# Miniprotein binders against Uncharacterized protein C1840.07c, part 21

Target 1, 306 residues: Uncharacterized protein C1840.07c, of Schizosaccharomyces pombe (o74480)
Amino acid sequence: YFNVNQLFDHEFIKVFPNFKGNVEAKIKYPTVVYAIGDIHGDFPNALDVLSAAGVVSPVFPHEWTAGNATLVQTGDVVDRGPDTRKLFRWFNDLHKQAEKHGGRVVRLLGNHEFMNAKGDWRYVHPGDKASYPEPSEENRIIDWGHSGEIGNLLLSEYNVTYKDNTTGSHFMHAGLSPEWAYREETVNELGKELLSHFMSREKIPEYLEDFWAIEGPMWYRGLAQLSEEEACEVALNVTKTLNVNRLVMGHTPQFHGIVSRCEGRILLIDTGLCSAYAGERAVLRISQNDTDSIVEAVYRGKIVKL
Short names: E, the ipSAE of ESMFold2; O, the ipSAE of OpenDDE; V2, 0.75 times the mean of E and O plus 0.25 times the DockQ between their complexes.

## First folded at step 10 (miniprotein)

Design u3 (from t6 with V63A P90Y K92E K94I L115A; at its last look DockQ between E and O 0.71; V2 from the best seeds 0.71)
Fold by ESMFold2, look of step 10:
Structure u3 (fold): chain B 306 residues (1-306), chain A 118 residues (1-118)
Amino acid sequence: as target 1 above (306 residues)
Amino acid sequence: SPEDLLFLAYLIEELIMWVERAKELIKQGKYDEAEKLLELAEEEVRFLKEEAEKLRKEGHEEAAKRVEEVAKKLEELIKELKELAEKGDYEEAIELLEKALELIEKLAEEILKLAKEE
């Protein structure tokens, strides 16, 4: 068992208090997955918590520092805050950097990305729109379309769900009802089809209406909002169907921090971190070896076992 | 349409969350943060009126009228909340937020009944 404390200068550790714990966890648990929920256009707050977790550098240009780990971002990067383009570019750059170190950044679609692609801009922050040259509306439409920078990223790099078999963890923005868990293998292709229809301003075809519904994959809040007993019944069904240990989702704000339900089968990671919501800032960390996993909420200045 | 019912349900859920959070923030003395959430709630009420008009155009006049009536009452309550917050009358603001929650929760029950009809 290697003691990493003897390798690092103690002045370095004072600057990066979570770095020591992250290195020790990685040595004992070679697989590490981080997850961050809804960002809603708030680059400073996303940077603050990701750097505190040791995923990115607190020093400009805020590059990847998580080695071969995986970072999952569970959607809703857009709306409410102004830093949309900066955030999409940043996560794309982080993914490229992570790949060079054997890691990855998994980026997932939130319902607000679909809304923006379909032209429903009711929640778009003025600073987001202003980041485009005039005529800003037309240029933003192009950017979110089939040939735009953001639109192309969404079509080529984003999925609705991510199943990490090594940690036994399933990630998505909103949640899966038992019916949609049974059909989970179709969800990513249906999401891509819906996204393309929205970018083309086409009417939703009938076969996608249940996907784009309150009980569908981009909107379902039952795992977060049903009673503990009812949510746990759903989670037991869904985890069995998906053959996973836990379900990780954003979408439904938990203003006091990451919430665990049903003995850890439900992890709610949207903490309302953007300044508009005034919620806590947290990153999920899952550390895995051959026999065990540690599931933790990483806050600014503390780590809590879930 | 099914999408109009989707957005009605979403707006109702969001309103409940913003009003509950604003109430919590006021109890904690975080008044500037509560003001931000009241601005979010005010925006959602405006969107609620837009969804009501879509219901009317689809022939759901009685439902549209009920959504509009609740939205107008919520606008009045949010206006009163802003005045109370400026004066520092936060205990009265909490009581008004509880009234707003009762209105929203009753509307939520009605929207669920509409969704079952489709």
Scores: ipSAE 0.745, ipTM 0.880, lowest interface PAE 1.3, mean pLDDT 89
Fold by OpenDDE base, look of step 10:
Structure u3 (fold): chain B 306 residues (1-306), chain A 118 residues (1-118)
Amino acid sequence: as target 1 above (306 residues)
Amino acid sequence: SPEDLLFLAYLIEELIMWVERAKELIKQGKYDEAEKLLELAEEEVRFLKEEAEKLRKEGHEEAAKRVEEVAKKLEELIKELKELAEKGDYEEAIELLEKALELIEKLAEEILKLAKEE
């Protein structure tokens, strides 16, 4: 809060002596929310697009430059690329930097984070494994466990869903079916429980089976894959249930860039930005004023209004 | 198991995405980029074989055999596709991609049937 009152205190009192009003002209700076989809261990491409969007410096040490904005990363930081540890550390450091400026970095879980926590490493890049000191595999197992650096971050700093009330936007990796939208308040707790069970190599309890299913919160693709009419029907139901204006998700690659469906109620932000996918590098930017939201896809050298 | 079905479904979805994207890239003349997607598809086919082996170990021999058969056919098609792309025979490459998609769709139908029986 820049108290503008400190600058105008002496001269403003002279011009309006009877103005008893707390001219806390809260210059409400627009609330800005950035979101980046699936990264898959590709730090260079993540850095490229986040720097192009003005979220971080393109110059080392790549400091936070977005002031009081919120950055949301919607999961799938791991797999397909080598830079996993670097990315997790970077996002944690960026959050600490953002907080100093009144900003934040919201970090969400993807299905790939859960898979890795479980010990399903089918998509782990050889370079990721090699980033650990020898014995590399054993050290990676520890790192993704309850006592590990990444494991602790996932359990303490990550959620499955994030609702940004200022912009009226809901963020998650995959999506919510209508049935899960009614249970949205339980999703973060269930996700954390599941993650803990996976890290402990415990059998999934029966009550978590539906959570770890193809229609569950970590896998659901209906908002991306259904016809426009059907997806819009789902989106209307879910947004009403959640009391939000829009649903933002990754998980389902949109290789031509960020896709807006159902007149902006659905925003698909996984653009396959990882070098393995040869997709587009994009960041979602939502700028909220008192009355209106401006929703944009930010690319290097191009901004598209959605 | 429900988890096996989950991963089979996921692999099928990924295969569709990679093959469709590869097809699109080939049509655009972006062959190097298409090759990356074909490499992803080859990895998914390998994972399909691994899931088939899990199904077999769980006693689902018929389902495992079906998944393996499709995976082998896809592997052959993807290999041929890479060779055709290298030669610049893009029309034939597109036809093979379409055949691959048909095989994947049939597999999806079989997995859906399996899921209903459990």
Scores: ipSAE 0.677, ipTM 0.868, lowest interface PAE 1.0, mean pLDDT 90
ESMFold2 (binder alone), look of step 10: mean pLDDT 80; pTM 0.765

Design u4 (from t6 with V19I A100V E110L L112K; at its last look DockQ between E and O 0.77; V2 from the best seeds 0.74)
Fold by ESMFold2, look of step 10:
Structure u4 (fold): chain B 306 residues (1-306), chain A 118 residues (1-118)
Amino acid sequence: as target 1 above (306 residues)
Amino acid sequence: SPEDLLFLAYLIEELIMWIERAKELIKQGKYDEAEKLLELAEEEVRFLKEEAEKLRKEGHEEVAKRVEEVAKKLEELIKELKELAEKGDPEKAKELLEKVLELIEKLAELIKKLLKEE
């Protein structure tokens, strides 16, 4: 038994109102899953929205405060912003802390992680490179390789997809076409194989070419960009194939906040959080009990039911 | 290669998103934020020129020429858009945005044709 209300006094809740909301939701809805989209190297903005949602402490050392909840990060941690190494280390540390409370941090691969592993650094921020000692390029190559800190994390701790059976939710960075939904059980192993080939600077084998293509798992935007009717037809097919209630994805920016399509079967959570995009900052929250679920977008200062 | 076509398609999608967002921000009078998006668009146009050179080396000379021609026009127009956004001339900026989107649409059709041939 743990009484969370005794941890936070009135002044704390007045400053951080979403902490109190999280406590009330936990009692009525014991299973909670949070999801955050593309971060692109912006630690301050990730901290702002995760602390506002009550997932991490707003006060240094910014540690886990979500108890036994699950946090899903849907990839594209790297590029455009400078805080890449700090973010990878932070999420790894948060996972270790969450496990002590029965929670976890699920970390997923975005297309930008694959690009960096293959040596395509066109979007890398100068501050990211500067976080390495000279010669910074060579040291960054090592770090993103098979024996590097980031490279080892990507190979051992990251997947392309995550299916959460308790909430009936499927998470990934980009999206699955019906063809790839049919093959979903192969996606995580194929992603690991591609990542390893990229780290070795190898030409990708033919059997991975369809994986690394515009309609493949790391790039597919159909669920976000097709008409409402067409996207819903795809989502109905994919959710049935995967036996889930909803599909959660980043990759395609929604500058005004989290977007729901097809009666909640499609949740687009990349809100352009990085300061370079001038987008919104939001975290998805799914609260589940035996009989129903609540799906919400959590912003600073407000919560919107989806 | 298939990967070069993938990135070309990605760059076009990114350009459309950045330009449409900049257009929205200009309509709202948020010129500083619009400039950020236009800087992203400029970067993507630079990458388009790099992809055109890869296409040339792969034997797609005619497509590479068309991509280069569109990229040069886009670069000029986006530079003008940045100046108009800084100056605060929204009427000219709106006209230029429409021309930029028309050029991007032409580029998208060109790339769609190339992807279909593969």
Scores: ipSAE 0.772, ipTM 0.885, lowest interface PAE 1.1, mean pLDDT 89
Fold by OpenDDE base, look of step 10:
Structure u4 (fold): chain B 306 residues (1-306), chain A 118 residues (1-118)
Amino acid sequence: as target 1 above (306 residues)
Amino acid sequence: SPEDLLFLAYLIEELIMWIERAKELIKQGKYDEAEKLLELAEEEVRFLKEEAEKLRKEGHEEVAKRVEEVAKKLEELIKELKELAEKGDPEKAKELLEKVLELIEKLAELIKKLLKEE
């Protein structure tokens, strides 16, 4: 709480002597939301871009520096890289740090988190497995289960979707088809149920089959892959249904940087930042004041207004 | 299974993305970076073979055989692409990339037909 009364020393009282009102000039600091896409076990690249964006310190222990801002990570923290456990712990610690400053870290599930929970480890980096004490594979199975550190984080602290009402932004890993947009209120619950079934190695119930489909919330690429006209039509429908201004998602790599489609209604923030993909390192920044949003792609050494 | 088809579709999408990106990088003369994407593509092709084996075990022998045949061809072509990238021959690489994309498209069509039959 910056007490603005300290800045308005004795001279402001001289100009308005009768202003007995505690002008708690709520300097409405702009609401800032950062978002980072697919990381795929690459802590160095995540750290690089988050530090460049002013979200974390570039110096160990890489503490939260974004004050009361929200950071959203849109899933796919696991696979392709070795730093999975480090990243999950770091984001959990960052959330605790952010809360002390009135901020938060919103953590979302990607399809790769679900696959790993299921025991599909086809994309698991050897270094990730090796990060566990021996027997490494067994310990990783435990860690991704109901009793594990990562498994518990996924079940307790992670969602499939996040709606930021202040910026009018919807965040998720893949995206919502129009059909799923009508069911958005069920998506987080269905996702958690599916995740639990996967961890238990249970057969997917019939009512979750549509959730775990190519057009489902964890896999849908229509907003990234459809033509501009078709994607915009979908986005208009979905944003209207959700009552938001923009849809933010990862999952579909944009190797040239963050992509804005449909006049900013679609923001694709997976830039292939993982070293395996040789993409760009970018963080989305949305700054909201009382009237307007400034949407920017933040790179090391450049900021691009979207 | 619906899940096997999901992963087949996903693998095809990833293959397209990796090959298209590799193509761009080769055109830019970034052969080392292109090689990374081609390595990703090789992994996806291995996973295609694994999915084909699952399909075979589930009784979808004809589809499995077709996927496996395409995967083997893709493997050969991607290997050749890596060699061409190392040699810095962008024109030959481009021709080969086009053949790879054609094969992926054929595979995609096959998967789409299967998805409609279920």
Scores: ipSAE 0.685, ipTM 0.864, lowest interface PAE 0.9, mean pLDDT 90
ESMFold2 (binder alone), look of step 10: mean pLDDT 79; pTM 0.749

Design u5 (from t6 with E33I K36Y; at its last look DockQ between E and O 0.65; V2 from the best seeds 0.64)
Fold by ESMFold2, look of step 10:
Structure u5 (fold): chain B 306 residues (1-306), chain A 118 residues (1-118)
Amino acid sequence: as target 1 above (306 residues)
Amino acid sequence: SPEDLLFLAYLIEELIMWVERAKELIKQGKYDIAEYLLELAEEEVRFLKEEAEKLRKEGHEEVAKRVEEVAKKLEELIKELKELAEKGDPEKAKELLEKALELIEKLAEEILKLLKEE
């Protein structure tokens, strides 16, 4: 029998530094959305930041602790680190658990998921490959294909974009140019079609070539890389086109933490959290009630308003 | 080969970010972490040479040649950078990282010019 009052003792706070704050935020702001950027196969670092934010338990089996909140993972789970299969399974399990509490885990496709599905494994960590029985390459091809565990998850549970109307927030891996913002409602279907063509090793049809391009939805970095003034012009256009207050994206690393541009219209949440980059580990938190939203970066041991 | 040009652009962007990050880490005295990142940059240079070969086979000879020339210079700079990071000579390492960044940025400009001519 677990007593809730024990959750706030000194020893609990050492392990779960943001748990008390999450409970208080839920009472005042009943809608909460968390977002985590590129993970790149680093389960320990993903666990560290998600548990510090109170989204999952730091104690095995690291279950969902965020109640009816939404967690958005913005892609690039694969490559560079070894824990790919564990991470995909973990987020799938977390979604199942969250649903029991009225919450959800929204999972989005990054460009590295597309690369793996098409057989471009230049960034695959040896430990990822070694997680499969021999012949490991052939078994990994199957796993990322139409009949595989990961492949089926990508086709059934993943989208390119997520628009959260309650918080007025749009989430994706890379970003939308103004041209693609006007076509945003086609983006998820086009992404699914491209993914299926890649898994089948088919040449993509001409209508998908602009999707899979440097200015396309899986690659566009303009909101992160243009000057503040130029990026803000794009963001003003895109937020108005999409009827949202803010655009949340990974893909372009911000090694010192979550970055806000254009008065909060651009939120860059890829912090280079995997060990190869040693970036600051952070989770975005958007807390919403009928009149206000609070947008914060949650680090281990501190919360910064954005 | 729109996809090969896509990956060439991506690799150039990744190299810029990794060189800039390595510079920051060395400035902070985090030499061991910078060395790990420089190993990643070496892999990116290898991928850059692979893309150059694909582009050559597709008829982009001048782009491929320029990419290969810069890739060779980057390999030499990264090898020297790893030795300097090991010894903790941050001012010399910063100079070499600035040289690497200038080479990569110049390459990006030259590639755009060459592709416009084709």
Scores: ipSAE 0.702, ipTM 0.857, lowest interface PAE 1.5, mean pLDDT 88
Fold by OpenDDE base, look of step 10:
Structure u5 (fold): chain B 306 residues (1-306), chain A 118 residues (1-118)
Amino acid sequence: as target 1 above (306 residues)
Amino acid sequence: SPEDLLFLAYLIEELIMWVERAKELIKQGKYDIAEYLLELAEEEVRFLKEEAEKLRKEGHEEVAKRVEEVAKKLEELIKELKELAEKGDPEKAKELLEKALELIEKLAEEILKLLKEE
């Protein structure tokens, strides 16, 4: 809270001597929301783009620099790269740092987090496994389980969806079909239940089968892959159902940078930033004032208004 | 299982993405990066074979056989593509990439049909 009263006290009292009102000129600082897509175990590239966007310091220990802003990471922190544990710890630490400044880090689950929780490690980078003390595989199994550091973070600090009411933006990894948009209020609970079942190596209950399907919340690509006309129809339906202005998601790589579809109703922020994909490194930035939002793709060395 | 079909569909989608991106990079003369994406595609082809084996064990012999056939053809094409990327022959590489995409798309259609029937 910058008490603007200290700066204006002397001159404002001169102009309005009888104004006894605490003009808490709430300088409404614009609400800023950053979002970063799929990272896939690549700390250097995540650091590069987040630092370029002014979210973190480029200098060790890479502290939070975004004040009261919200950072959303839309899942797929694991797989393809070695820096998984480092990234999970870093985002947890960044959240704690952000909270001290009135900000936060919202952490969402991707399909790769669920796969790893299940024990499907087909995409796990050798360097990720090697980051654990011996026996590395057993220690990684523990870490991704109910008693593990990552497993506990996923169960306690992660969701499937996040709705930012101030910017009117919905965030998730993959996306919602119209059918799932009607059930959006259940998605986080169902996701947590599924995650727990996977960690326990239990069979998926019948009522979760639709959740873990190609059209389900963790896999749905319709908003990215459908024609502009069809995707826009879906987006209009979903945004209306959710009462939001825009849908933000990763999961489907956009190698040329952040893609805006349906006049900004769809924002695809997975840019393949991982070195394995050789895509663009980008962070979404939404700046909200009382009337308008500015939506931008932030790259190192350029900002593109979306 | 529905889950095996899910992963099969996912693998196909990834293969399409990697092959399309590789095609683009080859056109741009970025052969080293294209080669890396082709290595990712080779991994996906291995995973396709693994999913085919699961499907076979579950009694889906016809689908499994089809996936294996496509996977084998893709493996051969990707190998040739890597060699072409090393030699810097973008036109021939483009032709092979187009053939790879056609194979993947046909497989995708078959898998999507199966997913809708379940």
Scores: ipSAE 0.577, ipTM 0.834, lowest interface PAE 1.2, mean pLDDT 89
ESMFold2 (binder alone), look of step 10: mean pLDDT 78; pTM 0.748

Design u6 (from t6 with A9I L112R; at its last look DockQ between E and O 0.74; V2 from the best seeds 0.76)
Fold by ESMFold2, look of step 10:
Structure u6 (fold): chain B 306 residues (1-306), chain A 118 residues (1-118)
Amino acid sequence: as target 1 above (306 residues)
Amino acid sequence: SPEDLLFLIYLIEELIMWVERAKELIKQGKYDEAEKLLELAEEEVRFLKEEAEKLRKEGHEEVAKRVEEVAKKLEELIKELKELAEKGDPEKAKELLEKALELIEKLAEEIRKLLKEE
């Protein structure tokens, strides 16, 4: 049996209480999935909440500490804040570290990643652009293209959706309407195709127009914005179609923390954590064993069952 | 184009969220944070004007004019709201935030009608 006090001295646990709690939870629930929503270029705030959840070390260089768990990041890493390149590199490194322990970092595309790839930089923070040597705009174009560090990561390591059959959970940035849930098996391929067209500065091909639309996978907000009754009707349809218990999404900010709708079928995890939004900082935690699934919001200093 | 209408709707939704968040922060007495949210809203109004110009070039003159009218009124309201947030005048700020939300919601209704006609 694992004695957690032999891993942590008493003073460390007083400063980082969620480290001990996370170890004990893993012993009882062998499958753990964490999820973090929109980061928007704010490395310090992402670090604060991921370290509080025990996913990464609070001490430089902020390495993976979640063992064989899965971390899902649901997109919108870019825009609003300055730390874009640092964040993409950090999550890539965390994935490599996690693999050594049987874990993983699943990285998903947000609509802001697509916008940046197509050259729509309206939300790019000046510090992001300034992170490139001069000529900074030209170097950023290259970085977000087919030959760039970020562009290659997006094409090789990122998907639009992630279905975790062990926990019965479906993750994405924005959301799936019932039509797109029925077509879910096509979504990741279509997203990769759209991303590649955008990096080549090509006009949206006709077969991708419905994908890149207000009701499409990168934009759909119905699960977050419809009335409780209407959203639940959609969620019951979508969860049945996907054969999952819950739908996890960012994209629509919930400034007071992670929001559960439709008896836990809808989990809204974008908490507006970047500093400009004054939103709460939270990480979703799903713990699974043969009998139970426990779904929690992890904040600095508290854990709330959802 | 469908993409320009997509971004128009997105900007309107974002603007509603920023104005509602600013209202919440004012209610909590967090005036410095409210001013920062109002700066984001001001930026979205500028983007709204840019989308209106794109829609005009595509022949959507009626929509473009309505968006520009609302954007101009919002710009004035947000500027006054930023001043009130700095000074902590919550009764007047509350009045102006409700007025801003009414303008944005009406515009959202008009734009949704345009999308349904296609």
Scores: ipSAE 0.801, ipTM 0.895, lowest interface PAE 1.0, mean pLDDT 89
Fold by OpenDDE base, look of step 10:
Formats: C-alpha cells, structure tokens, sequence
Structure u6 (fold): chain B 306 residues (1-306), chain A 118 residues (1-118)
C-alpha cells in the first residue's frame, strides 16, 4: 500500500484548503492480469516474452517486476524442452516475489502435466531427464510423485481452472464444453483427484473417465477448432454459465499470435512460443479499470489490441 | 481402451497441426522452420505406431492395422517432404502435404466413428 497521501497532501491542500476530509483518494490502480500459454520446457523464450511484457526483469535473477498484477500460466510447462524443473521453480519463486508486492502467480495444469504424473513421458525432452542427478529417470519419477518437488507443487499450488472476478475472465489450459461449464465448480477437485491417482499409478475411477476424455476439461479443443459461429455459440453458453466476459486458454497452438474469437469472448494464447514450434512469443495482458477492460497481445517490439 | 482412443485422437490432432504449419512455412520459404515441424510430425507418427501396438494387444486388431497402415504412409510422406524442403521444391512439397492431410483426416474420421460406437 503506497500511501499516496504524502505526495498529494501538498498540492491538494493548495487547491482545496478547506477540504478537511481525508480524501483517501484510493487511486484505484488498474487491475492487470497477464497470461502466458504453453511453454514446453523453454525458459529462454518464456523469459524473453515475460520480460518484454514487463512481468519479470530481463537481468538475472529475473525478479518479479509487475507489482500487484496477476500472472496466469495456463499449463503445459513440461515436455518438448529441457527447462522443466527450472520453470517450475521459477514460477514458484515468482509467486513468492509477487505476493510481497500484492501480486500473484496463478499456475494451472495442462494435459502434459497430467501425462507426466501418470508416467507417460513420450514428450519428455532428453535434457529434462538429464537435469536430474543419477539415476536420472528414478529421480524424475520421485520428483513427479506425491513426495517430489514438482509433484507436491502440482498437488498444492496448481489448479485446473482460475476465475478472475475483477476482469471477468476464466482461465484454463484446454477449455470447457457447455456440459462441463455446468460442472465447473467440481473441475479443480476432480483434476486433483485424477492427478493423485496418476501419481499413484492407480486405475482411473469410473467417475473420472469423463474428465480424462477428449471432450473433457484437459483436452477440449472446441473453442479453438469449431467454426466461428459454432465456437461463438459455445462461448456464449459457457461465459453465461460461468458469469464471465471471456475465456482464456492455451493447448491449441496459434502460430500467428494470440487469437481473439467471438468478439473477445475466446482468447487463445498458446502461440507455440517454444523453440520446437517456431511460433510467436506472446503474453496476454488485460488491464481493468472501473468500467472497461483493455485486452492486448504483448510481443517483443509490438503490442496488439484485441 | 477409452484412454488409448484419447491419445490416438490427440496424436492425430497434433499431426494435423504440425503438417498444416509445415505447409505454411514451406509456402513462405521458411524451410528450416518447416523441418522442425516435420520432425514433430515424425515423432507423432512414431507414437501412432506405438498406440497401434497397444490397441492390437487389447484386441482391436482391425483398428490397429489401419492406424499402422496410415502411420507407415505418413512416415514415407514426411521423409519425402523433408527431402523436398531441403531441395526447395515447394510445389511438390505442397502436394505431399495435401496427401498427408487427407490420410490423417480420413484416419481421424475412422477413429471418431469408433468412439461413437463404444
């Protein structure tokens, strides 16, 4: 809380000498929410775009610079790149730094985090495995388990969905079908249960089968792949059900940059930023004041209003 | 299993995305970037073969055979595409990419039908 009272006291007293009221001019700083999509073990590219957006310092140790803002990472931190452990630690540290400034880092689960928790390592980069001390594979299994550093972070600090009430924005990795939108309040709990079962190498209970399906919360691509008319119909239904203005998600690469669909109700923020995809490096920025929101795609060297 | 079908669909979706992006990059003359996407596609094709083997072990021999057949054809097409990308023949590359997409889409349709029958 910067007590702005000290700076305004001298000039405000000159203009209104008789104003005895503690005008706590709550300079309502605009609420700012940043979001970054799929990173896939690429710390350099994540750092590049987050620093370009003013979220972190471009200089080591890459500290939080976004003050009281919220950063949302929408999942898929793991796979295809080597920097997995570094990224998970960095986001955890950034959250701690952000909290000191009244900000936070919201961390969401992607399908790749679930796959890795299950022991499906088909997309794990050799450099990720090599980042563990020998025996590297065994140590990685432990790390992704209930007692591991990453496994514990996933179970304690990660969710499947995040609703930012100030901006009226819903964030998740893949998306919600209309059916799942009606069950949104259960998604985080079901996701955590599923994650725990995967870590324990247990068979998925029948009641979680729908959660781990192609139309389920971790895989659904309808908002990205359906026609504009159909996607907009889904988005209208889902946003109404969730009582939000917009749906933000990664999971489906948009190689030309952040895509806005249905007049801003759908924001697709996976831009294939990892070096494996040769996509664009982008961060979503939502600036909310009392009446309006400004939605922007932030790239290095350009800002595009959405 | 429902999970095997999930991954099969996912792999198909990934393949489509990589091949379409590769096509776009080749059209733009960005052959080095296109090669990266073709490498991703090759990995997905390998994973398709692995999923086919799982399906076979689970008793889905007909589906497994179909996936394997498509995967082999895709592997050949992608290999040829890589060679053409290096040689700078965008028209032939485009034709091969279109053939690849047709194969993938047909497989996707077949798998979607199977998912509806379960």
Amino acid sequence: as target 1 above (306 residues)
Amino acid sequence: SPEDLLFLIYLIEELIMWVERAKELIKQGKYDEAEKLLELAEEEVRFLKEEAEKLRKEGHEEVAKRVEEVAKKLEELIKELKELAEKGDPEKAKELLEKALELIEKLAEEIRKLLKEE
Scores: ipSAE 0.728, ipTM 0.879, lowest interface PAE 0.9, mean pLDDT 90
ESMFold2 (binder alone), look of step 10: mean pLDDT 79; pTM 0.761

